# Ledger of designs, part 5: VHH binders against SHC-transforming protein 3 (SHC3)

Target 1, 186 residues: SHC-transforming protein 3 (SHC3), of Homo sapiens (Human) (q92529r149to334)
Amino acid sequence: LGPGVTYVVKYLGCIEVLRSMRSLDFSTRTQITREAISRVCEAVPGAKGAFKKRKPPSKMLSSILGKSNLQFAGMSISLTISTASLNLRTPDSKQIIANHHMRSISFASGGDPDTTDYVAYVAKDPVNRRACHILECCDGLAQDVIGSIGQAFELRFKQYLQCPTKIPALHDRMQSLDEPWTEEEG
Short names: E, the ipSAE of ESMFold2; O, the ipSAE of OpenDDE; V2, 0.75 times the mean of E and O plus 0.25 times the DockQ between their complexes.

## First folded at step 1 (VHH)

Design h09 (framework vhh_ozoralizumab_d1; at its last look DockQ between E and O 0.10; V2 from the best seeds 0.00; counts 0 for: pae E 9.7 > 2, placed apart)
Fold by ESMFold2-Fast, scan of step 1:
Structure h09 (fold): chain B 186 residues (1-186), chain A 125 residues (1-125)
Amino acid sequence: as target 1 above (186 residues)
Amino acid sequence: EVQLVESGGGLVQPGGSLRLSCAASGFTFSSYWMYWVRQAPGKGLEWVSEISGSGGSTKYPDSVKGRFTISRDNAKNTLYLQMNSLRPEDTAVYYCATSFEVHNPEYGYTSMDVRGQGTLVTVSS
């Protein structure tokens, strides 16, 4: 990845996630991700319809998803993916809408056949706490974006493996907290 | 539609070798982690191996480490499992699997979503 790879995508918004994604089973994570995408798409004019939502969400899903933040909804952005961060800027780079350190990002999903053009990722930041951020991509781009996020996770982990005592200490701390690291934790 | 088709299973003597293949279609294969999972008769699913989209990272449980090798050919959309020094306890249906999730490895996720029909591996005399 070097200095990072950059994609032009649409930022749709985020929804607060009240529980650690790691504490949820795979089926629940999938349902939460799809529900988050559905709620944000319904709230943003001009968003693509990823799927039809006819049934109300379960009480369980509603207990995990909190308030939405649509401050930057519908903006085209430059998304830069590196081993350090996911950086979201206006395409002219004059405004940063978010910069999520890679250590604060626990999870991402993208290119799911039920939500083909969407990427969702869960990150902690001082403004939104833990939130699921929704990106809308051009045809096929979601798969490239998720692949790059996965590669950034892999390369970052390999960088730390060159210091054998570093990874166990970090892993122990994260497991003890049972939460993604915040920017305030370093 | 996402499809995963396993092949290469069969009957083999203890100490023998087999190479499993998985043909993937319906998604951008090189973008996703791939997994091998097995289920022995009357038992639950057991994770056997995983490989990153690029092939640059692999993981194994202690039960197969040093005996099994996972690999992929992204140009052919094919996943492989080379199994050496097979033991009777390796007898199982082997599944190729994927997930549309990526996880920060610092957080220890292990779950997966999509898998194929499986290929039977029997290790006996």
Scores: ipSAE 0.457, ipTM 0.747, lowest interface PAE 0.8, mean pLDDT 80
Fold by ESMFold2, look of step 2:
Structure h09 (fold): chain B 186 residues (1-186), chain A 125 residues (1-125)
Amino acid sequence: as target 1 above (186 residues)
Amino acid sequence: EVQLVESGGGLVQPGGSLRLSCAASGFTFSSYWMYWVRQAPGKGLEWVSEISGSGGSTKYPDSVKGRFTISRDNAKNTLYLQMNSLRPEDTAVYYCATSFEVHNPEYGYTSMDVRGQGTLVTVSS
C-alpha cells in the first residue's frame, strides 16, 4: 500500500469521543463505535439503519459519546487509505473533509455482523478533537475498506520492526497529560 | 524517554510454565491499558492479553484463555504474564505494549504507541 488505495463511500458524520480509546478495553472500543454508528445513522435523514434490533446503550457508553457533527452527512466521498493517513475528500477533490495522520487514529472497526455496511474510526483533528467518524460502505465494500485500514496499520508496525527505535507519539502525549495546560500536536 | 523492557523469556518444555516481566518507565504507567502481543517466526503479530490501568479488568483470546494470566504491579511499574501449560505453538517473541496495530477479528484494529524489543519464548522438547 504505497501511494494508497481509494474508495468511494458515504460519509455519515462524526460524534465526539470524550475518553481516550487507549484507556478502554477492546470490547468497550467496539461497543463505542457500534453506538456511534447507531446515533449518527438515526440523525441522518434517509440513512440505512445500522441494527435490526438494538439494545439500549449502557449509561457508561452514553457518557463517553458527545455531540454529533453532521456537516457533510450523506455525501459520497473519496477515501484514500495509506500508511501515512486516511484522507477524506469531496468527489470533485476540491474540498478536504479530513486528513487524519495514522498516528492520530486510535481505533477502527467495521464489517461486523450487526454493522455490515459500516466502518468507523476514531481520530483526532483540530476541528472535531477526538471523534468517531462513520462511513457507509454498501454492497460488501465495508470489508474491503476495513481490510485496507488494517493493512495500513500492519505495514506501519512492520516499518517499526525494521527500525527498533521508540515511537515518539506516546512520549509526547504522556508529557501533555502531566501538564495543566497544553496544546496537543498531531 | 518512554521505555518498555521485556524479560523472562527462555527455553521451556511443553507443559511447562514461564513468567514474563515488562519494566515500564517514562510515563504514568497506572493510567494506561497494557497489552501482551506475540510474533511467531514468520507470522504476524497476535494479541495475547490486555489489562486495565487499575488491574481490575483482563481479557484473553481463546488460544491462551485459561493458560495465561496478565497482571500488573503499579507500585513497581511492572507488567507480568504468567504462562502455564505451554505448547509448541506458543513459541514466539513476546512484547509488552500500550496498544497494538494488528487485526483482531473479534475487536477490529488498533494502533501501537510504544512496545519493547521483546523477549523470546521457545517451547520445545
Scores: ipSAE 0.011, ipTM 0.285, lowest interface PAE 9.7, mean pLDDT 75
Fold by OpenDDE, look of step 2:
Structure h09 (fold): chain B 186 residues (1-186), chain A 125 residues (1-125)
Amino acid sequence: as target 1 above (186 residues)
Amino acid sequence: EVQLVESGGGLVQPGGSLRLSCAASGFTFSSYWMYWVRQAPGKGLEWVSEISGSGGSTKYPDSVKGRFTISRDNAKNTLYLQMNSLRPEDTAVYYCATSFEVHNPEYGYTSMDVRGQGTLVTVSS
């Protein structure tokens, strides 16, 4: 596993996601991520991107997004991206904010055209359960961060393809979502 | 670095046609399903087409079926969207997108959706 790539970004906190991202279509997943960015940015003082006129969130989005955890919000962090995990640490590397294994990450995306400096990803951890974590990546860094995450996903995917199980197309996955994914409540 | 760059948007009259292009780089283009999505003003993202890695399979929502055609040139790492019989309701920013996914036997599918900056299509008389 290569040492990964490290970025300096701001952590803005996270918001609980009450539904599996895998059970949602592309549009809905993106909407949830965007809404999460918006909500967290509004909650964190000094966060750039005060959304002017927010349309009231849809009932659906409100039912999917839970409580925010703003612990460590506004902190500059070191983000290390590897095929193994997204690791979030304080700049002095003394404190781990989060270590999300790639297997625990169900979705990642950039912001919308109005939130181009933001990256969000949904992960499971013992502290936040399932939550969308928001990163502020200034000066065009957001694209680099997303690119690196993409590369990590691709590499992991290639490794997986060495033992090819048929990955269904997006539309097939969307249709299969009617099958109760037994969330093994481990 | 994974990059998607859309082009070909513009102003067109109702009933007109446009062809969008998306230049892809930073990943094995032919190995991935590609998508077009759009966002109209004040609306959420809408899926408008998908195509398999080989180009052998395509799908459309009813809203664009028969009017839009997705295609790809894997040798050029380029995705296309031919849009015919355009309507005012087709006005939107159009994005090229892909999803990087890994199947985890324990947790199911993990995914990252990536899209470009988009290209604006305006259909107006």
Scores: ipSAE 0.014, ipTM 0.306, lowest interface PAE 7.4, mean pLDDT 83
ESMFold2 (binder alone), look of step 2: mean pLDDT 81; pTM 0.816

Design h10 (framework vhh_7d4b_2)
Fold by ESMFold2-Fast, scan of step 1:
Structure h10 (fold): chain B 186 residues (1-186), chain A 126 residues (1-126)
Amino acid sequence: as target 1 above (186 residues)
Amino acid sequence: QVQLVESGGGVVQPGRSLRLSCAASGFTFSSYAMGWYRQAPGKQRELVASISSSGSTINYADSVKGRFTISRDNSKNTMYLQMNSLKPEDTAVYYCAKDSYTFQNPEYSVTEFDYWGQGTQVTVSS
């Protein structure tokens, strides 16, 4: 990935994730991303699949997903995927929409037959705390985007393991992922 | 009905090569990321290599990088693993897997795939 691979995509928004992804099984994590895509698409005019029918969410999913943030809804952005971060900027690169360090991203999903043009990822940041961010891709890019995120996860992990002076114990490092930020959340 | 059938395993001497094939049916192969896992006796299953639906994004385990090459032919619904410079440590049952289009940060937990084939045995011994 080097300095990163860049895609032009549409940022649709994010929805708060109220529980640690660690406390959830893989199936539930996948359901959260699909439900997040559905809710954000319904809320954003012009989103592809906005009228795609969905089943009512379970009580558990409703307890996990919180408020949506649609401040940047519908904006075309430059998404740069690297081992360091997912960086979302305006196409002229003059404004940062979001910068999510790879260590703060726990999960990503997208490009499947039910959500062929969408990518969702769960990240922690100071503004949205823990949130699921929704990207809309054109021209079949969703699979390349999700694949690049997967590659960044793998390469970043390997780079981290190969730098002994930067490594806390793996268990201690992993425990810092997908937990609330203590100082900010009280 | 999703079906994954591995082939190409065998017994070889160290330093030799093998090419594994995975024939897929029952789903739109060109729409799914695919991967190879292996499991040696007494060890947990590990991801060896993965490839995106288009073939543009490829990942390898450190133990095989530079020696193994993953590829796919979407016109034949087939994925391959070219295994060069084989070592005794590569001895394992190799499994083909269809990805669920989801990735967990490996610093958080193991990457998971939806479906597995029955596996093909690779044995590297003198």
Scores: ipSAE 0.327, ipTM 0.700, lowest interface PAE 1.5, mean pLDDT 78

Design h11 (framework vhh_8pnl_2)
Fold by ESMFold2-Fast, scan of step 1:
Structure h11 (fold): chain B 186 residues (1-186), chain A 125 residues (1-125)
Amino acid sequence: as target 1 above (186 residues)
Amino acid sequence: QGQLVESGGGLVQPGGSLRLSCADAGFTFSSYAMAWYRQAPGKERELVARISSGGSTNYADFVKGRFTISRDNAKSTLYLQMNSLKPEDTAMYYCAAGEYIVENPMYTQSGFDYWGQGTRVTVSA
């Protein structure tokens, strides 16, 4: 495991996700992250943007995505990925922008050919509720970031399966920001 | 209209090897990342290995050092070389193209409809 892996990336913002990701099929989840990336990039000056102009999204996709939060848009951040969390802080490590417990993160994408330099992940927290967070990476880095997130997901799940039943329950009690491990609200 | 077709599965003894193939029937193979997933009876589908369009690889911890993912863009084919096979590797193996997606296993929606037919690997005496 170790203390985690750290990347320097740009935080672009997030968009509220109005439905539980578990209630959506895999294709729809993929389309939501692409649409979220497009909307946040259009709203943030200086973002790279998509190579091609997109077609208008379906009414279904528009009904799933809510309001944007651009409070920290354009900030360079240190992203630390561990089995415990995705931790976003200023590069000098003096300010925490966000700390998303691994249990509260349902889905992530990165290095998609349509959005090559972007990572999107869906996380639940009290401030933004369920939101799709968008990161802009240096050329080629997005695939490394998504790989590390995937590894953290698998390692966290393995830890959960190996622990006695009371250990995951105790962890849940300490992490009030997490939704129930086997339940997702929409 | 693209279809991924898996092959190369079979019955093998513990410690044996198999090479799985996934052929792209009408998809733009060379531009997309590819992945292998597996699903054992009664268990959720899990990511085994991923390879980027440029050849960078990522592996699940339970297969590191034993499995190797590779691709041949000229043949539009994805491979999984499986060495030192264990009974725990018994599963249906599926390939996926262009997803660049990781799902938290606790929130993953399992299902056969999204992944094609797969190829079966059985490791037993």
Scores: ipSAE 0.261, ipTM 0.658, lowest interface PAE 2.0, mean pLDDT 75

Design h12 (framework vhh_ozoralizumab_d1)
Fold by ESMFold2-Fast, scan of step 1:
Structure h12 (fold): chain B 186 residues (1-186), chain A 126 residues (1-126)
Amino acid sequence: as target 1 above (186 residues)
Amino acid sequence: EVQLVESGGGLVQPGGSLRLSCAASGFTFSSYAMYWVRQAPGKGLEWVSEISGSGGSTKYPDSVKGRFTISRDNAKNTLYLQMNSLRPEDTAVYYCARSTVEYDNPAYEIKAFDIRGQGTLVTVSS
């Protein structure tokens, strides 16, 4: 029941991901997030820059990435990480940039040696469909941010396992044993 | 609508083998990691195996590692669990699950399970 942890970071934008991250091996997922960071950073004039030199993306990799959305590019945001969601707001909390429920987040990566100031996560939402969202952090903060996301994932998983939800088999069996009465039955 | 239907459970003697199946429908099966989870009488859910969408990666907890093998047939939208060297403590209702939260961070690999079916009962006794 903690209120979450909040960081001030820069939101750089997102790029559409046309394939489920679960359909891809780990190496491909890593390449997708690194390529997304590179493309978004190159498109945002205020970004620090992730790569001085990069290999051209493969045909397969390019087929997985779609359109960029830079509507909120370069904004400083308040990022709140909790077991429920990643919530992105303006620092004065006047505007919500995005609220991604943990259920909708398929992959997160950050603090890598080649992208030390960056955190990327892939989330589904009604606006961008599945997209890789790029955050730029102050020196050293990216490790704390990705660590907190990982902790939220772990706590959410433990909550699910330790708080038994209704068992579908038991509920289905109960319903089959109780013949429901309806107004339509003669 | 996402549907998962488990089958193959039954009574088996200690040291025996059993193969479970899960028929999936209502989603692109090959795009999702799949899991087997179990619930023993009076206990909580326990994760017992995971397989990637392609089938190229599998994971197991120490309690079943070396005894259970998860596999999938993406052409048939079917998930399998081969259970060998069964023990009385393997007695449980086994559920096929799709992740509701797709995450795969190398430092933090945690899963939430989308359990839809009635499960299949496995009883290991003499």
Scores: ipSAE 0.014, ipTM 0.202, lowest interface PAE 7.8, mean pLDDT 76

Design h13 (framework vhh_7d4b_2)
Fold by ESMFold2-Fast, scan of step 1:
Structure h13 (fold): chain B 186 residues (1-186), chain A 127 residues (1-127)
Amino acid sequence: as target 1 above (186 residues)
Amino acid sequence: QVQLVESGGGVVQPGRSLRLSCAASGFTFSSYAMGWYRQAPGKQRELVASISGSGGSTNYADSVKGRFTISRDNSKNTMYLQMNSLKPEDTAVYYCAAPTYEISNPDYGTVEYFDYWGQGTQVTVSS
């Protein structure tokens, strides 16, 4: 990944997630992302709407998903994936749609046979505490996108396993939190 | 909410043993790799040992290989560090950590990430 890998994708929107993904089993996390994709696709004109298989949402699942934010819905964006962040900009890079620090991202899914062109990820949002963001990819791109997100997570993990001389103490990095910068870019 | 609570630290003489415990809550413990870090005054924080979610894979820092053993009990949501043949240079605050992601289903492309630390427990090795 180096400085980052960039893809051109369509941003569809996000839905607030009212429960921590860590508190949920894997099956529930998967159902949340599928339901979020479905709801956002149905709300956005021009989104691909045909899902091959969809279970009706459970009462519990509906309690986990909150309000939708469609402010940037339907925009083509430049998505840059790096070990630092997922950065969403207009293709000319003049406007930032969102910048989510990797540590703020708790779960991602993409290339699911039932939602093959979609990628969803759950990140802490400056406006909302936590939201599931939905990306629509050209045919085949969703696999590359989720693969790159997985590689970014793996590289962060491996960084913590490296020699201490190459990894400064976390509190000594002076990156107290880049929270204000991340919030302003959301 | 994710919580990691360390226990088992103390003051011991060189050559003795201690067992550290980390009680985890607020997440699906068995799905996540876990680790122990330590930090001595004036030194950088270092990874001591890590263990996969299933417990099938472990890794150790060169300074502790053959002396320390990491393990976990997924039925109790607890991770352990058995510290044998302790040396004065092992003196540090020991932190339970979950600074890891997991790709849960490679066919499907799902991944998880979290980076969370406990408050730490002091280990002092001196006569």
Scores: ipSAE 0.014, ipTM 0.301, lowest interface PAE 7.3, mean pLDDT 75

Design h14 (framework vhh_8pnl_2)
Fold by ESMFold2-Fast, scan of step 1:
Structure h14 (fold): chain B 186 residues (1-186), chain A 126 residues (1-126)
Amino acid sequence: as target 1 above (186 residues)
Amino acid sequence: QGQLVESGGGLVQPGGSLRLSCADAGFTFSSYAMAWYRQAPGKERELVARISSGGSTNYADFVKGRFTISRDNAKSTLYLQMNSLKPEDTAMYYCAKESHVLENPGYTYSTEYDYWGQGTRVTVSA
């Protein structure tokens, strides 16, 4: 991946995730990302339909998802995927919309047959706390995007495993990626 | 494309045990979450157990406490230890790589891949 791989995608928005992804099983995590995609698509004019037929959300799913942030809804962005971060910027690369460090990202999904053009990822940041961010990709690009995210995840972890002096520090500093964020952590 | 090969199935009596194996001929095994699914005659395929690249496990309620999923990344092999087998466990068992769902590998790598091998048959009967 070197300096990173860049894709042009549409940013649809994000929805706050009120529970730690670590406290949820894989099936529930998948359902949460699919429900987040559905809700954001319904809220954003010009978004594609996410599902051919949507199940009504359970009370449990509804209790996990909080407020939507649609400030940058429908904006075309340059998404750069590297071992350091997912970097979202304007297509001219002049303005950073968001920068999510790799270690702050707990979960990603995308290219699912029911949501073929969508990628969702859960990240922590000072603005949105823990949120599920939704990207709309054209022409089968979602498979490439999710693949690149997976590759960046693997390479970052592999790099740290190759340095014995960093292994204890990394594992000691491995707070749950989904722990509540506070200004006074430490 | 037959990269995943399941083995270890057989005929056992209720209360018996079996250990299933799934071998991956490729070198992407350690990067993927792996899962065991099963399909009984006339039923849809259902998830039995899932394991991340880091070893985190998840089980279906109907096997919890009876089955144990594990992996050996050096051998590129996935295992399912099945104890206290019941007639309702009778099915063809399949392993899968996951490519649609990812967890950060700083903790756990988990992805879904919809590839299915030929499976291995488990029959539990008196």
Scores: ipSAE 0.015, ipTM 0.343, lowest interface PAE 7.4, mean pLDDT 74

Design h15 (framework vhh_ozoralizumab_d1)
Fold by ESMFold2-Fast, scan of step 1:
Structure h15 (fold): chain B 186 residues (1-186), chain A 127 residues (1-127)
Amino acid sequence: as target 1 above (186 residues)
Amino acid sequence: EVQLVESGGGLVQPGGSLRLSCAASGFTFSSYAMYWVRQAPGKGLEWVSEISSSGSTIKYPDSVKGRFTISRDNAKNTLYLQMNSLRPEDTAVYYCATGSYTWENPSYKVTGAFDYRGQGTLVTVSS
């Protein structure tokens, strides 16, 4: 990744996440990102993702997800992905929309096949508020974006392994070794 | 939107071979990892094989390693499973599957779950 990889994507918005991702099981984490994509797409005129069929959110999910923030909805942004951060700026780079240190990002997914153009990630802001951020990508780009985020996590993991005093939970990593997820092509 | 249609299942004798196919539509097939999973009668889902979006990374559990081969044709939006040296314990409904790509902080899990499967194709291995 070097100094980072930059993509031009559309920022759709974010939804407050009221609980730590670490306190939730994997199924709940994926449901949160799917529900966040659904709510943001419904609220943003011109979003690609008219969801064909949507179940009402469970009471559980409604207790975890808070208010939506659509302040920057529909803006094209420059997304730079590096081992240090996800940096969101206006395309002219004059305004920072958001800057998320990699350590503050707890979860990321490239949307369901029904929402192939979407990437979602959960990050803490500097005042410890969590939000699920939704990005809309051009056809096929979402896979490159989520792949680059995954590569940044893997490179960060290798850095942690080289620093014995700050190692991640190896047990969780080893459990994933025999089931690789999507591989990035470029 | 997402459609996965399996074919090629049937009845074979132990030691026989079958080739399964999965026709994918409604998403950018070449951008997603693909999986074969199976469910034997009265059992849960068992992962059988996986292949990265490019085809460069392929994985199998020990139960099928050396006997099964997964492959894909991104130009045709088709996934394949070549099954050789079939055993009675391979009897199951076989599903083509895909899901959202998920990556967690390195302190946690780095793989995702399968959300989309086809209708399945039955493979029966008996005399």
Scores: ipSAE 0.065, ipTM 0.442, lowest interface PAE 4.3, mean pLDDT 77

Design h16 (framework vhh_7d4b_2)
Fold by ESMFold2-Fast, scan of step 1:
Structure h16 (fold): chain B 186 residues (1-186), chain A 128 residues (1-128)
Amino acid sequence: as target 1 above (186 residues)
Amino acid sequence: QVQLVESGGGVVQPGRSLRLSCAASGFTFSSYAMGWYRQAPGKQRELVASISGSGGSTNYADSVKGRFTISRDNSKNTMYLQMNSLKPEDTAVYYCAKSETYVIQNPKYDTYTSFDYWGQGTQVTVSS
């Protein structure tokens, strides 16, 4: 396997998610990430802006989302995506912002037409417990980033099942692909 | 402007095969998960098969596992459903579906993909 693929993106912050993503249907999960992106963009100076307009959140969504953590908001970061983790560091690699093991990530979304420059993912960590983390990508990178996360989930899951597979290593697949892969299959 | 156009349906005898096609336009095809749904008379729509944008991952309903194969050709913006060993119970209108959002879920936790953009459908009838 390889060391992963690295992108330079902007970390905007995260919002606590008070319920397990496994307990929620797919439509609710996508609404959570959209709402999280909107709230974080409104709270962070210099954020590009996610929505032209949006529906007010339902009581259900408001009960699922908790407090924002904006401690590292607006920082440019080096994001390394591998079968092991999503690793967020300062671009000079001197400081770790977060390291989210792939096992701890339940959901990710990105490249939505209403939020084309944003990627959101839900992960557990010791600091934020379960939170939805928001990344702002530029120059079309959101599609590449979410595609790479999807490939990491796919390869990690196949390794977990210990199934024989002839697919290339995740790092090789990410490096060689000319077309972004940004969606999930159920 | 998203367009999905199904083709390949028809009338066939039990045990035979059909291949459905879905021609897509108006979006970056390789960036979206695609699926096939079906709806039999008097029943709700059910997801039959789904495929990731890269084609690297596929999922099937238990009723069609081992008989149906979903695939895609991103260079032609086309998705296919190869249906083998057809049964009368497979009689339904088959719909091509596109995910609205670029979504990646951990397969360990999620067994369901939600699609909310549909084609017009193509009729498959399996009868003697």
Scores: ipSAE 0.017, ipTM 0.333, lowest interface PAE 5.8, mean pLDDT 75

Design h17 (framework vhh_8pnl_2)
Fold by ESMFold2-Fast, scan of step 1:
Structure h17 (fold): chain B 186 residues (1-186), chain A 127 residues (1-127)
Amino acid sequence: as target 1 above (186 residues)
Amino acid sequence: QGQLVESGGGLVQPGGSLRLSCADAGFTFSSYAMAWYRQAPGKERELVARISSGGSTNYADFVKGRFTISRDNAKSTLYLQMNSLKPEDTAMYYCAAQTSYELTNPEYGSIETYDYWGQGTRVTVSA
C-alpha cells in the first residue's frame, strides 16, 4: 500500500451503531451491515439501491441502529486507503470529509453478493461516535476497495507480530473477548 | 455455508511431526481467509497461523520456523504442517474461517474475528 491507494466513490451517509460489533455474532453483523445499506439507500435520492434477502427487519436490528447522518449524502469523494487510515476528501482534495484511523475501524464489508456495489465500514470518530459508513462504487470497484482495506488490516497485523515490545501485546488483545475500544470518545 | 472439519491430530513424541487438515463442504472455500487456533487446558484460545484468500501468511512467534500453513482451493482444504513438536504444543487445534468480503479488524479480534469454527482435533506431545 505505500502512501495509500485512492478510489473515486460516492459517499451515501452513515448510521449510528449503538453496540460494539465485537459483541454481535456473525449473522447479526451481516444483517446490521445490509440493513444499514438498505436504510441509507432509501433515504438518499438517486442511490442505485441494493437487493437484499427477503428476511424482514427485526426489532433487534432496529435497537442496534440509531440516527442517520446524511450531511454529505450523494457526494463524490476521493477515498484513500493506507495502513494508517481511511481518508475521505472532496475530489479536488481541498476538504476532508472524514479521516478514520485504521485502528478505529472495527469491521468492513464490500462486494457482498447481496449488495455488490456497496462498501460499508464501522468506525469510531469524534463527529459520528460509532457509525456504519456507506459507500456506493462503480461496478467491480467495491471488491478492490474491500481488498485494499483487507491488505491494510493484514499489514498492521503483521507489523504487530514483528514488533511485540513496541506495540501493545497482540496476544492479549486477540484473546480478550470484551476489550474496549482503544480510542474511546468521552 | 458448509461445515469445517479438522483431522490429523494424534500423539507424538517431542521432535516429531504432524500435518493437520481442515476440510469444508462449501463451494466458496477460495473466498475465505483461514486460520489455525489452539487451546491448552486451562488457557484461552490463541492464534497459531493465518492465511488470506490470496495466500498471504502470518504466524505467531512461538511457531515461526516450525509450522507452515497452506491451502488447496481445488480440494477445499486447509493444512498446518507441524515440525519439531514440543510438549508446549499440546492442545486442541481449531480451524477458523471468515469471508473475504466481510472483515473484522484483527487488532480487536481473537476468536470473534472469525465467522466459522470447526470442532477441533487434539494434538498431544509427550515423552
Scores: ipSAE 0.314, ipTM 0.693, lowest interface PAE 1.5, mean pLDDT 77

